# Designs tried in a protein design chat: VH-VL binders against q8vl04. Part 3

Target 1, 152 residues: q8vl04
Amino acid sequence: MKKQERQRYIKRLLSSNEIERQEDFVKLLRAEDIDVTQATISRDIKDMQLVKVPSATGGYHYSMPVQKQMDTEKKLKRTLKDAYVSYATQDKFVLIKVLPGNGPALATLIEAMHYDEIFGTLGDDAHVLIICKSLAMTLELQQKIQRLLSDH

## First folded at step 17 (VH-VL)

Design k5
Fold by OpenDDE, look of step 18:
Structure k5 (fold): chain C 152 residues (1-152), chain A 122 residues (1-122), chain B 107 residues (1-107)
Amino acid sequence: as target 1 above (152 residues)
Amino acid sequence: EVQLVESGGGLVQPGGSLRLSCAASGFTFSSYWMHWLRQVPGKGPVWVSRINSGGESTYYADSVEGRFTISRDNANNTLFLQMNSLRADDTALYFCARDSSPGEGSYYFDYWGQGTPVTVSS
Amino acid sequence: EIVLTQSPVTLSVSPGERVTLSCRASQSVSSYLAWYQQKLGQGPRLLIYGASTLATDIPARFSGSGSETEFTLTISSLQSEDFAVYYCQQYQYWPLTFGQGTKLEIK
């Protein structure tokens, strides 16, 4: 499994579970037939900058870095608004045209959002190609893009 | 035979709440994305909300975001729509509909219920 | 949003006639178009998806054609049970949109 896909899965797990330990991630992922080691999860936790927050019942659980995520989203929104030219979709593909020089940065920011809809992204100088997981996900990604562009 | 039966509609005042239910039968409910759509008489349907097979992922139309909550009980083959802060423009016939693509969704709908009417009026 | 314009708004026809309904998109929706039939007092029934694929258990007298911006639903020989409202729907671009419908009524 690709790192980005795994990390999106981790993000989804965090949204649906209170996960206290790294080994719990491993168990949950393996239960979904995702082969992963604790070392890999440790690297993902670091890469994703997960933080431990107090649980309502006591103890701690992992959480996304809310402020960091918000900052990333703000940067994405700004970059998209500043550089956006157009986008088109075909099946699972979303092609975003941007002003020259902005493709790689936009692609990086999109990846950093860990959107569940996305299988992968590619960026060149003036384009970002997004591969979605399904046709439905393509539609839903459009919603996200439109909301980013419209300040919703 | 696939069947979807909506219930819970009625008359409610602006700002009120209503909870719609959809009883599903004739198929593996837990394998399908489910949707709510609504229709004003004489007009085409309008998509309202979707929920994935497991229930952990939901999406909403902009017009209902923050006010409506879609949920499901797979054990009892039931889909729900909790509608809060209702407005006059929420008045419509509400349908539950099955997404045509098991598991992943496609946003075209192969089976619909008969609908339950919701009227928001003072 | 994609605006789907159906024509005619109402069509008076007799059983046995060939019927052609039009759905025009404001911009290309490729082949991501579905057709529905809705009878009075009932929910919509899926007829066609992918512009031309017949849904399960739909009579062969129904057919869909077209791509991009122009779509057609055809009933080769109208039956008495076919009097209803027909809607087209696109599912390529967000938000999802339906046409305003074409009503088939008995002449």
Scores: ipSAE 0.785, ipTM 0.917, lowest interface PAE 0.6, mean pLDDT 94
Fold by ESMFold2, look of step 18:
Structure k5 (fold): chain C 152 residues (1-152), chain A 122 residues (1-122), chain B 107 residues (1-107)
Amino acid sequence: as target 1 above (152 residues)
Amino acid sequence: EVQLVESGGGLVQPGGSLRLSCAASGFTFSSYWMHWLRQVPGKGPVWVSRINSGGESTYYADSVEGRFTISRDNANNTLFLQMNSLRADDTALYFCARDSSPGEGSYYFDYWGQGTPVTVSS
Amino acid sequence: EIVLTQSPVTLSVSPGERVTLSCRASQSVSSYLAWYQQKLGQGPRLLIYGASTLATDIPARFSGSGSETEFTLTISSLQSEDFAVYYCQQYQYWPLTFGQGTKLEIK
């Protein structure tokens, strides 16, 4: 599995789990049929600059630093500003059209934001399809997209 | 022992400019990320801007982007905020704050200054 | 952006009482939550970070608990110097946000 794809899974694990030990990443990835060593996870933790923060149970767990989320939002805003064409919604779906060649980058950035409204994101060369968790959350996501597109 | 002292606040008309300074002492200033925050009386603080330890990476709240510039002088242990095109809703008490983790951003703040007031009024 | 709602807004208490302050986040912030104390004319003072870790030189009567969306600051035996405004702050997501504050007043 590619490093970038593996690290996307690690980010998803962090959003849903309090992960205290590097071995826990290995166990959770194996549950998704991704076989990695603890040495590989250690390199990923360093590459992603994960930090440990205290858990409610008295131990520590890994998390993404806020600075990376700020950098991701900055890239997302710039990608939308440069390549955005239109969006539309239907039911729980949001479809964003972009200039050709920009779909995969936009999809990756949206996934890296870890928006609670989103169930999943798929992209092709000129589109990103976002599947939301509910109709109400689709409206909330539309509002986030408009904020990202606005100039101040 | 760690001290942060803001200065440069005052009264200014809308559209005016101010330059805030934060004098740091009691720690290795060049090893820490630094932040500006502001607070309207009766409300919680609002984050404004940050600068990494070397000064090459800056970030701003959307409400001040393009109008405010954060900078630092590590040789003289001083943090700055240049505030241009000031508006009435920039009126607040402005604090400098130290990021708690040396060498990286943890985005909680273990030391704050006393604040310097900025009033933007016609 | 993540809204932090603190309750109560104002609490009148006497020294020696056990005090519990609440902070609720509009979405999960994991354990990336800090608590601050602020007295009039002063900057905030960091009390707790990571939801439950006591900051340097903070008295042991302060403690924090909670995760995800619900957090609590507890003062086990209130001292005269603890009357102040208390803020929670999340640092999981951009933009960083603070609660509106809880004011502890002398009864």
Scores: ipSAE 0.000, ipTM 0.563, lowest interface PAE 11.5, mean pLDDT 86

## First folded at step 18 (VH-VL)

Design j2
Fold by OpenDDE, look of step 18:
Structure j2 (fold): chain C 152 residues (1-152), chain A 122 residues (1-122), chain B 107 residues (1-107)
Amino acid sequence: as target 1 above (152 residues)
Amino acid sequence: EVQLVESGGGLVQPGGSLRLSCAASGFTFSSYWMHWLRQVPGKGPVWVSRINSGGKSTYYADSVEGRFTISRDNANNTLFLQMNSLRADDTALYFCARDSSPGEGSYYFDYWGQGTPVTVSS
Amino acid sequence: EIVLTQSPVTLSVSPGERVTLSCRASQSVNSYLAWYQQKLGQGPRLLIYGASTLATDIPARFSGSGSETEFTLTISSLQSEDFAVYYCQQYQYWPLTFGQGTKLEIK
């Protein structure tokens, strides 16, 4: 597996799990038939600049850099609000229409968020196509998009 | 036979808290997303919250976000809804419901409990 | 949000009659439409999903049809146990929404 793909997976794991140790990453990835060593995960953690944050139940878990994530989300929200025209869904697909020239940038920002709901994204000049992992995820992504648009 | 039995409802004052439980049986509880919905008499149900199979992912309706917490105990086949900062408009019959699609969810519900009443009134 | 309007609000019918219930969506929900039956003092029971697929252990007298904005639940021959409130629900767009219900009562 390529580093970038692995790191995207790591980010997705972080979005849906509280991971406390590097060994836990290894276990989770291997459970998905992703061959990885702790050394590799260690390098990824450093490269991704993951940080340990306090857990609600005590202890610590890994998280994306808070500031970076917040900045990305702010940029996403701004871009979406400025460029948004409409969206529609069909099955696992979400099609966002945006003002011309904004598709690629929006797609990039959405990808940078590493939402667990998303399998992949494509962007052209005036559209972002999002492929979700399931019908349920499509609905949940709608909620996420709506909240971004409404400053929820 | 699939069974869902809600409990924990009652009368509470505004600003109060209540914890609902749902005992599940007749199926592999840990394989299904579970939901809470509520219904005001004479009206259709309203979705409140969902939790995925492992309990690591949760979603909430905007009206309850930040006030309600959904959780589950797979070892004991129990679903929970912690309701804080309750308001009058939270008054309803609360149902636990099983998502129809094992593992991934679909947001239509194949089994419901009988409901537990929650009344928020001063 | 998607508004589901059911009609009629109440329907008085006799056992053995054919019953047709309507659910109209404010905009297209494709086929992401479910029907539920709710008897007095009970939780809802899933009848139909995907607009026309019969749920497990539901009698064949129930059927669903329609797409986009117009949906119909049909009971071919009403039985005494079918007197209840029926709800439609869409799961195409967030937030999830239910209709206001149609009550079947005995004539």
Scores: ipSAE 0.848, ipTM 0.946, lowest interface PAE 0.5, mean pLDDT 94
Fold by OpenDDE, fold request of step 22:
Formats: C-alpha cells, structure tokens, sequence
Structure j2 (fold): chain C 152 residues (1-152), chain A 122 residues (1-122), chain B 107 residues (1-107)
C-alpha cells in the first residue's frame, strides 16, 4: 500500500476511534488487511504531525494537528464567504463560482482540508471544480459547504 | 426477505435520553450504509443520520448534530441511535432504512422498518 | 432547501382507475427523484428511483416519469392495496427533502 493511501486510513481511524498507542494503529490497520509495522506507523505519525491530546475519561489519544487544521478551516471559511458567488452540482462534480482571482486560493484551501469526500480539486481564476468520490459524497460535501457559508 | 425492526422508543422528558435499535435480517448487513429517518404524523419523512458499511463514517442532520450518535454492530446485524438531550421537536416515529446502494451511499432508501415512536414531553 | 410540492393533497379514486400524482421541485433535481408508498402503520416502500426506474418487486402498474422540476407517478390500474400515502424525495441537493405526500382514498 502506498503511503498516502495508508495515511488516509489512519486519518479515518482517528475520526472514529480514540487511539492511544501506536500498536493500536497497527492492529486496526491489519484488521483491515493492511500490512504495516509499528515503525511505519511511527513514521506516519511524525509525517502527519499527529499529537496526543487528553481524553475526557483520562489518558491520552492521538489526534490530527488541531491548531493547524483549525487555522486552515478558518481561512477556508473566510475565503469562501468573501469570494462565494454560487455553486452547482452534477453527478460527482461540484462547481463553485467565485469572484475573479479567488479560484486558485480556494482550491488550495479545500485541498488542504483533506476531505474524505473529495477525489480531486481544480481551480481557475473564478471557479473551483471539485470531483467527489461518489454521489453520496457529493451530497455530504454540499453540507460541508453550506455549514462553512452559514457560520456553523 | 429483507427485514428491519426498530425498538427502543418511548416517552421521555426533555433533556432525557433514549437508545434506539434496529435489527436487520435477510441481507448482508455489513455491506450497506444504514440510515435513520423520522416522521411526524401527517408529514413527510426527514433524514436524521447515516452510517457507512464499516461503521467508521457517520453523518448527521444539523438538527441532531452533537446530540445523536449513530452506530452499528455488524456481528449482530444491529443499528443503533443514541439520542441525548432530547427536545420536544424530536418527537416522531423513527425509522431505520437501508441505503439502496451496496458498498456506498445513494441517499434513497429501498427498505424501511415499521418505526419506533419517540415522544418527548414534560 | 429544495421544496417538493405534491398534488393533489388528497385524491379519491376507485379501483381500476388510472391515477396520476404530481411532484414539483422548487429547482431542478435532474432525475434524482424517488417515489415511496406508505400504508397506515407501515414504513415507506420504495417504488421508483432515478425518476423512472421501477424498484425491485414493485408491480408494473407503477411508473415514474419526468425530470428537472416536474415529476409524475402513475398507477395504470389502481388496486385495492394501493390506497396509501405517496411521497416523493429528491437526492440531488443537500439537505434531502421529501414532499408532504398525496393520500389516495377510496371513492
């Protein structure tokens, strides 16, 4: 398995589990038929800049770098709100129309969010084209966009 | 034959909690996204939440986000909805429904249960 | 959100009659429209998806047509078991929305 794909799995695991130890990542990934060593996971953790955060019930668990993600999301929200004109969907495609000059920046921010719904993102001067992984993901991405626009 | 049977509904006070269950049979449960919807008498259904096949991805309506938790036990073919901080406007008949597309979601539903009633009242 | 308006609200019909139900969307939903039947005391039953595709094990007397904003569910010859409430649902745009239903009653 390629590193990027494995790291996507790690991210997904983090979203649905409170993982306390590196060994737990290994176990969970192997349960998904992903052959991985603790050394590899250790490298991924460093590469992904995972952090340990306190758990509500005590102890610690791994988490994505919250601050960086929050900053990116804030920038995304601001950029989207300032530049947004409209969006439309067709099949797996989401086309966001923005004020001229804002397409590339918005596309970059969206990509930086690493949304699971998205296969790819392109931006020109006044548009962002998002290709989703499925029709369902397209709907869910719409919700994300709406929440960003509504200060949710 | 595909069957979905909801349970766990009842009367609860505002701020209370309920846990709904849905027993599935007649199909490969672990291959399908599952959903909860609710319906007020005399109105159309309203989507509440979904969970993917593996149980690792969940989505919620804005009205229930942060209060409800969807989960599943594929070993026992059971879908759950933990409802916390219940409000009067959560009162409805709650349905579990199977997404029509195996392996992925389509957000139209080919099989529904009979529903379990939830009443939130002081 | 997309509003689905169904008409009529109630329709009184007799067995054997041809029935046509309408669902109008506030904006285009392409063909991402489903129809459901709901009998009293039961959960909804999927009839049509993709505006015109008959769901599994649904009688051929049911058919769906339309696209964009105007959709129709037709029952070619109404049977006694068809008296129920019928809902349309769009899944093109978030949030998902249902119509308020059309009730078929015995004349």
Amino acid sequence: as target 1 above (152 residues)
Amino acid sequence: EVQLVESGGGLVQPGGSLRLSCAASGFTFSSYWMHWLRQVPGKGPVWVSRINSGGKSTYYADSVEGRFTISRDNANNTLFLQMNSLRADDTALYFCARDSSPGEGSYYFDYWGQGTPVTVSS
Amino acid sequence: EIVLTQSPVTLSVSPGERVTLSCRASQSVNSYLAWYQQKLGQGPRLLIYGASTLATDIPARFSGSGSETEFTLTISSLQSEDFAVYYCQQYQYWPLTFGQGTKLEIK
Scores: ipSAE 0.856, ipTM 0.948, lowest interface PAE 0.5, mean pLDDT 94
Fold by ESMFold2, fold request of step 22:
Structure j2 (fold): chain C 152 residues (1-152), chain A 122 residues (1-122), chain B 107 residues (1-107)
Amino acid sequence: as target 1 above (152 residues)
Amino acid sequence: EVQLVESGGGLVQPGGSLRLSCAASGFTFSSYWMHWLRQVPGKGPVWVSRINSGGKSTYYADSVEGRFTISRDNANNTLFLQMNSLRADDTALYFCARDSSPGEGSYYFDYWGQGTPVTVSS
Amino acid sequence: EIVLTQSPVTLSVSPGERVTLSCRASQSVNSYLAWYQQKLGQGPRLLIYGASTLATDIPARFSGSGSETEFTLTISSLQSEDFAVYYCQQYQYWPLTFGQGTKLEIK
C-alpha cells in the first residue's frame, strides 16, 4: 500500500475515532485489512505532524494539525467567492457551475478538504461535478457548500 | 405498531435548558436514522436535527447549531435532544421522527410521535 | 430556501367527494417530494414519497402525481377519517422545507 493512501486511511480513522495510543492505530487498520507495523505508524504520525489534544472524556488523543486544513478552506472560500455561478443537484450528483477556467482548481480544493460525503470530484473548464456516497450525503453536502458561500 | 413518544417539554426562561426524550418501540431502533422536527401551531414543520443509526454522525439546522445536541441510547431505544441557550423562537411542539430509509437515511419521515411542547418565555 | 406553496389553504368537502390538493415549488425539486397527513393532536403521517409512491399501510384512495415544480395529492373518495391538515415536503435542496398546509374540513 502506498504511503499517501495509508495516510488517507489514518485521516479517516481520526475523523471518526478518538485514538490515544499508537497501538490503537495498528489495531484499527488491521480491522480494515491493512497490516502495518508500529514503526510504520510512528513514521506516519511524525510525517503527518499529528498532535495530541485534550479529550472530552479526559486524557489526550491524536489530531490533525488545524492550520493546514484551515488554509485549504480559506482558498476554497476565496475561489468560490470569485468564480461561483450556481449549483444544482440530481440523485447523488452536485454540479457546480463556475466562471470559465476555474473548474479544475475548484475540484482540486474540494478534494483536498476530504469531505466524508464525497465519493469523487471531476472538473471541466466551467463545471465541477461532485459524486456523493449517498442521497442523504448529497443533501448534507449542500449545507457545507452554502456555508462556504455565505461565510456563515 | 411503530410507536414514538416524546417527553421532557415544558416552560423555560430564555437562556435556559431542556432535555427532550423520545422512547421508541415496535421496530429495530438501532437500524434507523432519527430526527427531531418542530412545529409552531398553524405552520408547517421545520427540521431541527438528525443522528445516524450508530450515533456517530449528527447534523443540525443552522438556527440551532451550537445550542442543541442530538444523541441516542440504542440499548434503551431512546433518542434525546439537549437544548441549551433557548430563545423565544424555539417555542414549538417538538417531534421525534423515524427516517424512512434504514441505514442510509432519506430525509423524509414515515413515523412521528405526538410531540412534546416547549415554551420559552419570561 | 425552496418555498412550497400549497393550495387551497382550506377546503370544505363532503365524504365521498374526489379531492385534489396542490403543492408548487419555487424551483424544481425533481421528484423529491413527500406528502403528510396531520390530525389534531397527532404527529404527521407519511402518505406519499418520491412524488407518487404510496407509503406503507396507506389506503389506495390516496395518490400523488407531478414533478419538477407542480405536485398534486388526490383522495379518490374522501372518508370521514381523512379530515386533517396536509403538508408537502421537499428533500432535494438544503434546507428541507414543508409547505404551509391545506386544511380539509367537513362541509
Scores: ipSAE 0.640, ipTM 0.863, lowest interface PAE 1.2, mean pLDDT 90
Fold by ESMFold2, fold request of step 22:
Structure j2 (fold): chain C 152 residues (1-152), chain A 122 residues (1-122), chain B 107 residues (1-107)
Amino acid sequence: as target 1 above (152 residues)
Amino acid sequence: EVQLVESGGGLVQPGGSLRLSCAASGFTFSSYWMHWLRQVPGKGPVWVSRINSGGKSTYYADSVEGRFTISRDNANNTLFLQMNSLRADDTALYFCARDSSPGEGSYYFDYWGQGTPVTVSS
Amino acid sequence: EIVLTQSPVTLSVSPGERVTLSCRASQSVNSYLAWYQQKLGQGPRLLIYGASTLATDIPARFSGSGSETEFTLTISSLQSEDFAVYYCQQYQYWPLTFGQGTKLEIK
């Protein structure tokens, strides 16, 4: 399994679980038929810059860093503000048009947000094509896009 | 026979809270996304919220985000809507609805309950 | 938001007549359009989805047609139980929206 694919699984596990120990990542990944060592998980935690935050139970659990998520989201909102032209949707597709030269930057930032609705993105010089996992998720992704485009 | 029965509606002051329930029967409740919609008399329904089949994913209309919480109890075939910080424009008949597509969402609704009225006033 | 405009707002008809109800979208919604029937004191009932696909257990006298911005619900021979309010709903664009309804009442 590629490192990027495994790290996407780790991010999804964090969104649905409070994970306190590294060995819990190993157990959860093995339940998904992903066999990894704790050494691999330790390197992933470092590479992803995961942090420990207080749990409601009084201990700590792993989380994505708040600063990294805010930094990425701010860049995404700024890129949209500076370069966005329009979007349209059809079936499982969302097509965002941007000023020429901005497609690759936008596509990279969208991938870095790790939205659950997205199967994949493709960018050219002036477009980003977002392929969603389902028709319902295509509808739901639009709420996220609209919030990024708003001043509020 | 698919049945959805809402309850928990009533009169409440602005800023108050209500908890709506929806009892489901006649289908495999845990296999379907469930929705809440609301309707003022003489107008079309307005979508409020949805919860996926497992209960881990939720979405809300912008007008209720942060004030309403959808949840479900799959063991007892019950859908809930916790409504906090209620406002006059939340006044409506509230419907529980089943998403038409089992296992995933479609955002059109094949079975609805009879509705439970919520009035938020003075 | 996509505005769905239904016409007429009210239609007075007699049983046995052919009835045509219209729904116009402010932008193309492709074929992601559903129709519902709602009787007084009841929740809506799904009639049509995908603009033209008849929902389960809906009588064959109901049919849907159209795409993009113009949609039609037809009742080929109106029955006494068909007096109700009819709504269209789009599910292409967020937020999903319903029309204001067409009330079908006895003449």
Scores: ipSAE 0.659, ipTM 0.865, lowest interface PAE 1.0, mean pLDDT 90

Design j2
Fold by ESMFold2, look of step 18:
Structure j2 (fold): chain C 152 residues (1-152), chain A 122 residues (1-122), chain B 107 residues (1-107)
Amino acid sequence: as target 1 above (152 residues)
Amino acid sequence: EVQLVESGGGLVQPGGSLRLSCAASGFTFSSYWMHWLRQVPGKGPVWVSRINSGGKSTYYADSVEGRFTISRDNANNTLFLQMNSLRADDTALYFCARDSSPGEGSYYFDYWGQGTPVTVSS
Amino acid sequence: EIVLTQSPVTLSVSPGERVTLSCRASQSVNSYLAWYQQKLGQGPRLLIYGASTLATDIPARFSGSGSETEFTLTISSLQSEDFAVYYCQQYQYWPLTFGQGTKLEIK
């Protein structure tokens, strides 16, 4: 498995689990048929700049750096400010219309946020199509979009 | 028979706190998303918050986020709403409601409780 | 946000009559529209979802129709227990919204 693909899996594990030890990453990845060594995980933690933060239960767990996520959100808000036209939903789809030339950049930034509501995102020149995991999550994603749009 | 019974409402000063409870019976509580809604007399309901079946995922209306906390105890079939930093515009009848879709959410509500009144007044 | 406008605001009617209640959305909500009945001192009761699907244990005299921006709740032969306030609710766009209600009164 490629390093980039493995690191995407690690990000998803962090979004749904409180992981205290490197060995827990190995265990969780093996449960998804991803065979890795602790040495590989240790390098990934360093490369991804993961930090340990206090848990509610008194220990520490790994997390993505807060500043890196804030930088992505800041870029996403700016891209929306510069290019957003409108959005609409139907079924599990959210379609965002943007000024021509801006679709791919917006789609990339939305993917980088790793929203749990999203199954997949495609961009063309003037649109971003977001496919959500369920009808309820399509509603919930709209709240996130509206918050991004309203901070201007 | 599905039943939802809210309790814990009352009169409270602005800035105060209140904890609402909802006792559920007649269905598999742990299989359903649960919601809180509120209603000012003479107006339609307004959605407040939801929690998924396992209790790990929560969503809030913008007007209450940061002040209200939804939680659930699946072992005792109870839904909670912790309400902090209360304001006069939080005054309403508060309803516990079951999401109509087991296992995932639909955001329409097939069973509601009778409501518990909350009044925030100086 | 989506405004749901119900009409009439109040309807006076006798048992046995056919009743039609209207809900108009400020923009299309496709078919993501529910109807509720609320009696004094009670929580709402789901009647219809998906614009036209009858909820569990709801009498067949209730029916829903419409799509996009215009929706109708029909009671084919009004019973005495049907006097209540009726609300429509959309679940297509965030935030969820309810209409202001139609009060169905005995004439």
Scores: ipSAE 0.609, ipTM 0.854, lowest interface PAE 1.3, mean pLDDT 90
Fold by OpenDDE, fold request of step 22:
Structure j2 (fold): chain C 152 residues (1-152), chain A 122 residues (1-122), chain B 107 residues (1-107)
Amino acid sequence: as target 1 above (152 residues)
Amino acid sequence: EVQLVESGGGLVQPGGSLRLSCAASGFTFSSYWMHWLRQVPGKGPVWVSRINSGGKSTYYADSVEGRFTISRDNANNTLFLQMNSLRADDTALYFCARDSSPGEGSYYFDYWGQGTPVTVSS
Amino acid sequence: EIVLTQSPVTLSVSPGERVTLSCRASQSVNSYLAWYQQKLGQGPRLLIYGASTLATDIPARFSGSGSETEFTLTISSLQSEDFAVYYCQQYQYWPLTFGQGTKLEIK
């Protein structure tokens, strides 16, 4: 499994589990037939900047860096709202047209969101091309885009 | 034979809650995305929510986001829709439906239940 | 959102007749269109997906055609059990949308 995919999975695990230790990540991933070492998880935790937060029942569990994610989303919303021209979809592709100079920045922000729907993102001067994992995911990405645009 | 049977509907006051269930049989439940749709009499269906095969990913219509929660119990072949903060405009016949494409989803639905009625009224 | 307009709203027909139902999209949905049949007191049943592909266990008298913005559901020879409401649905653009339906009733 590729790093990015693994990290997306870790993110999903965090959303549905209170994970206290690195070993717990390993166990959960292996339960899903994902071969991973604790060393790899440790690197992912660092790379993803996971933080330990207090649990309601006591102790600590890992969590996504909420503030960072919020900041990224805010930046994404702002950038998209400021630069957005239009978007179109074809098969698994979403093409966002933006004002010149905004493509790379927008692509970077979208990538930073680690949307499950997205296989990859590219940006040129005035475009962001998003490749979704499936046709269904393309629809769902449209929802995300629309929500970002409508959140004023 | 694929069967979906909804239950849990009823009359509730605004602000109230209901939990709908959908019992699935006749197919490998855990392999399919499942959906909830609703329909007002005389109108076409409206998509409400979906949950992926493993239950780890969910999506909601804007109208129900933050109020409804879709979940599933694959061990018991059951789909759920927890409906909180119900409003009058949530009144409809609620259907569970199977996504036509196993695994990846397609957002067209090959099997539907008979529906369970939800009425929100003061 | 994409608006799907079905026509006619109601169609009175007799068994054995050829029936043609129309679904028009406000913009292109390519071939991402499904047709459903809904009988009174029942949930919808998938008839066609991908505009022209017959769903499993659907009688061959049903067929779908069209692309982009114009779609047609055809029943070659109407049977007594075919009296129902028919809906089209697009799944190209979010949000998913259904047509308002066409009701087939007995003449």
Scores: ipSAE 0.854, ipTM 0.949, lowest interface PAE 0.5, mean pLDDT 94

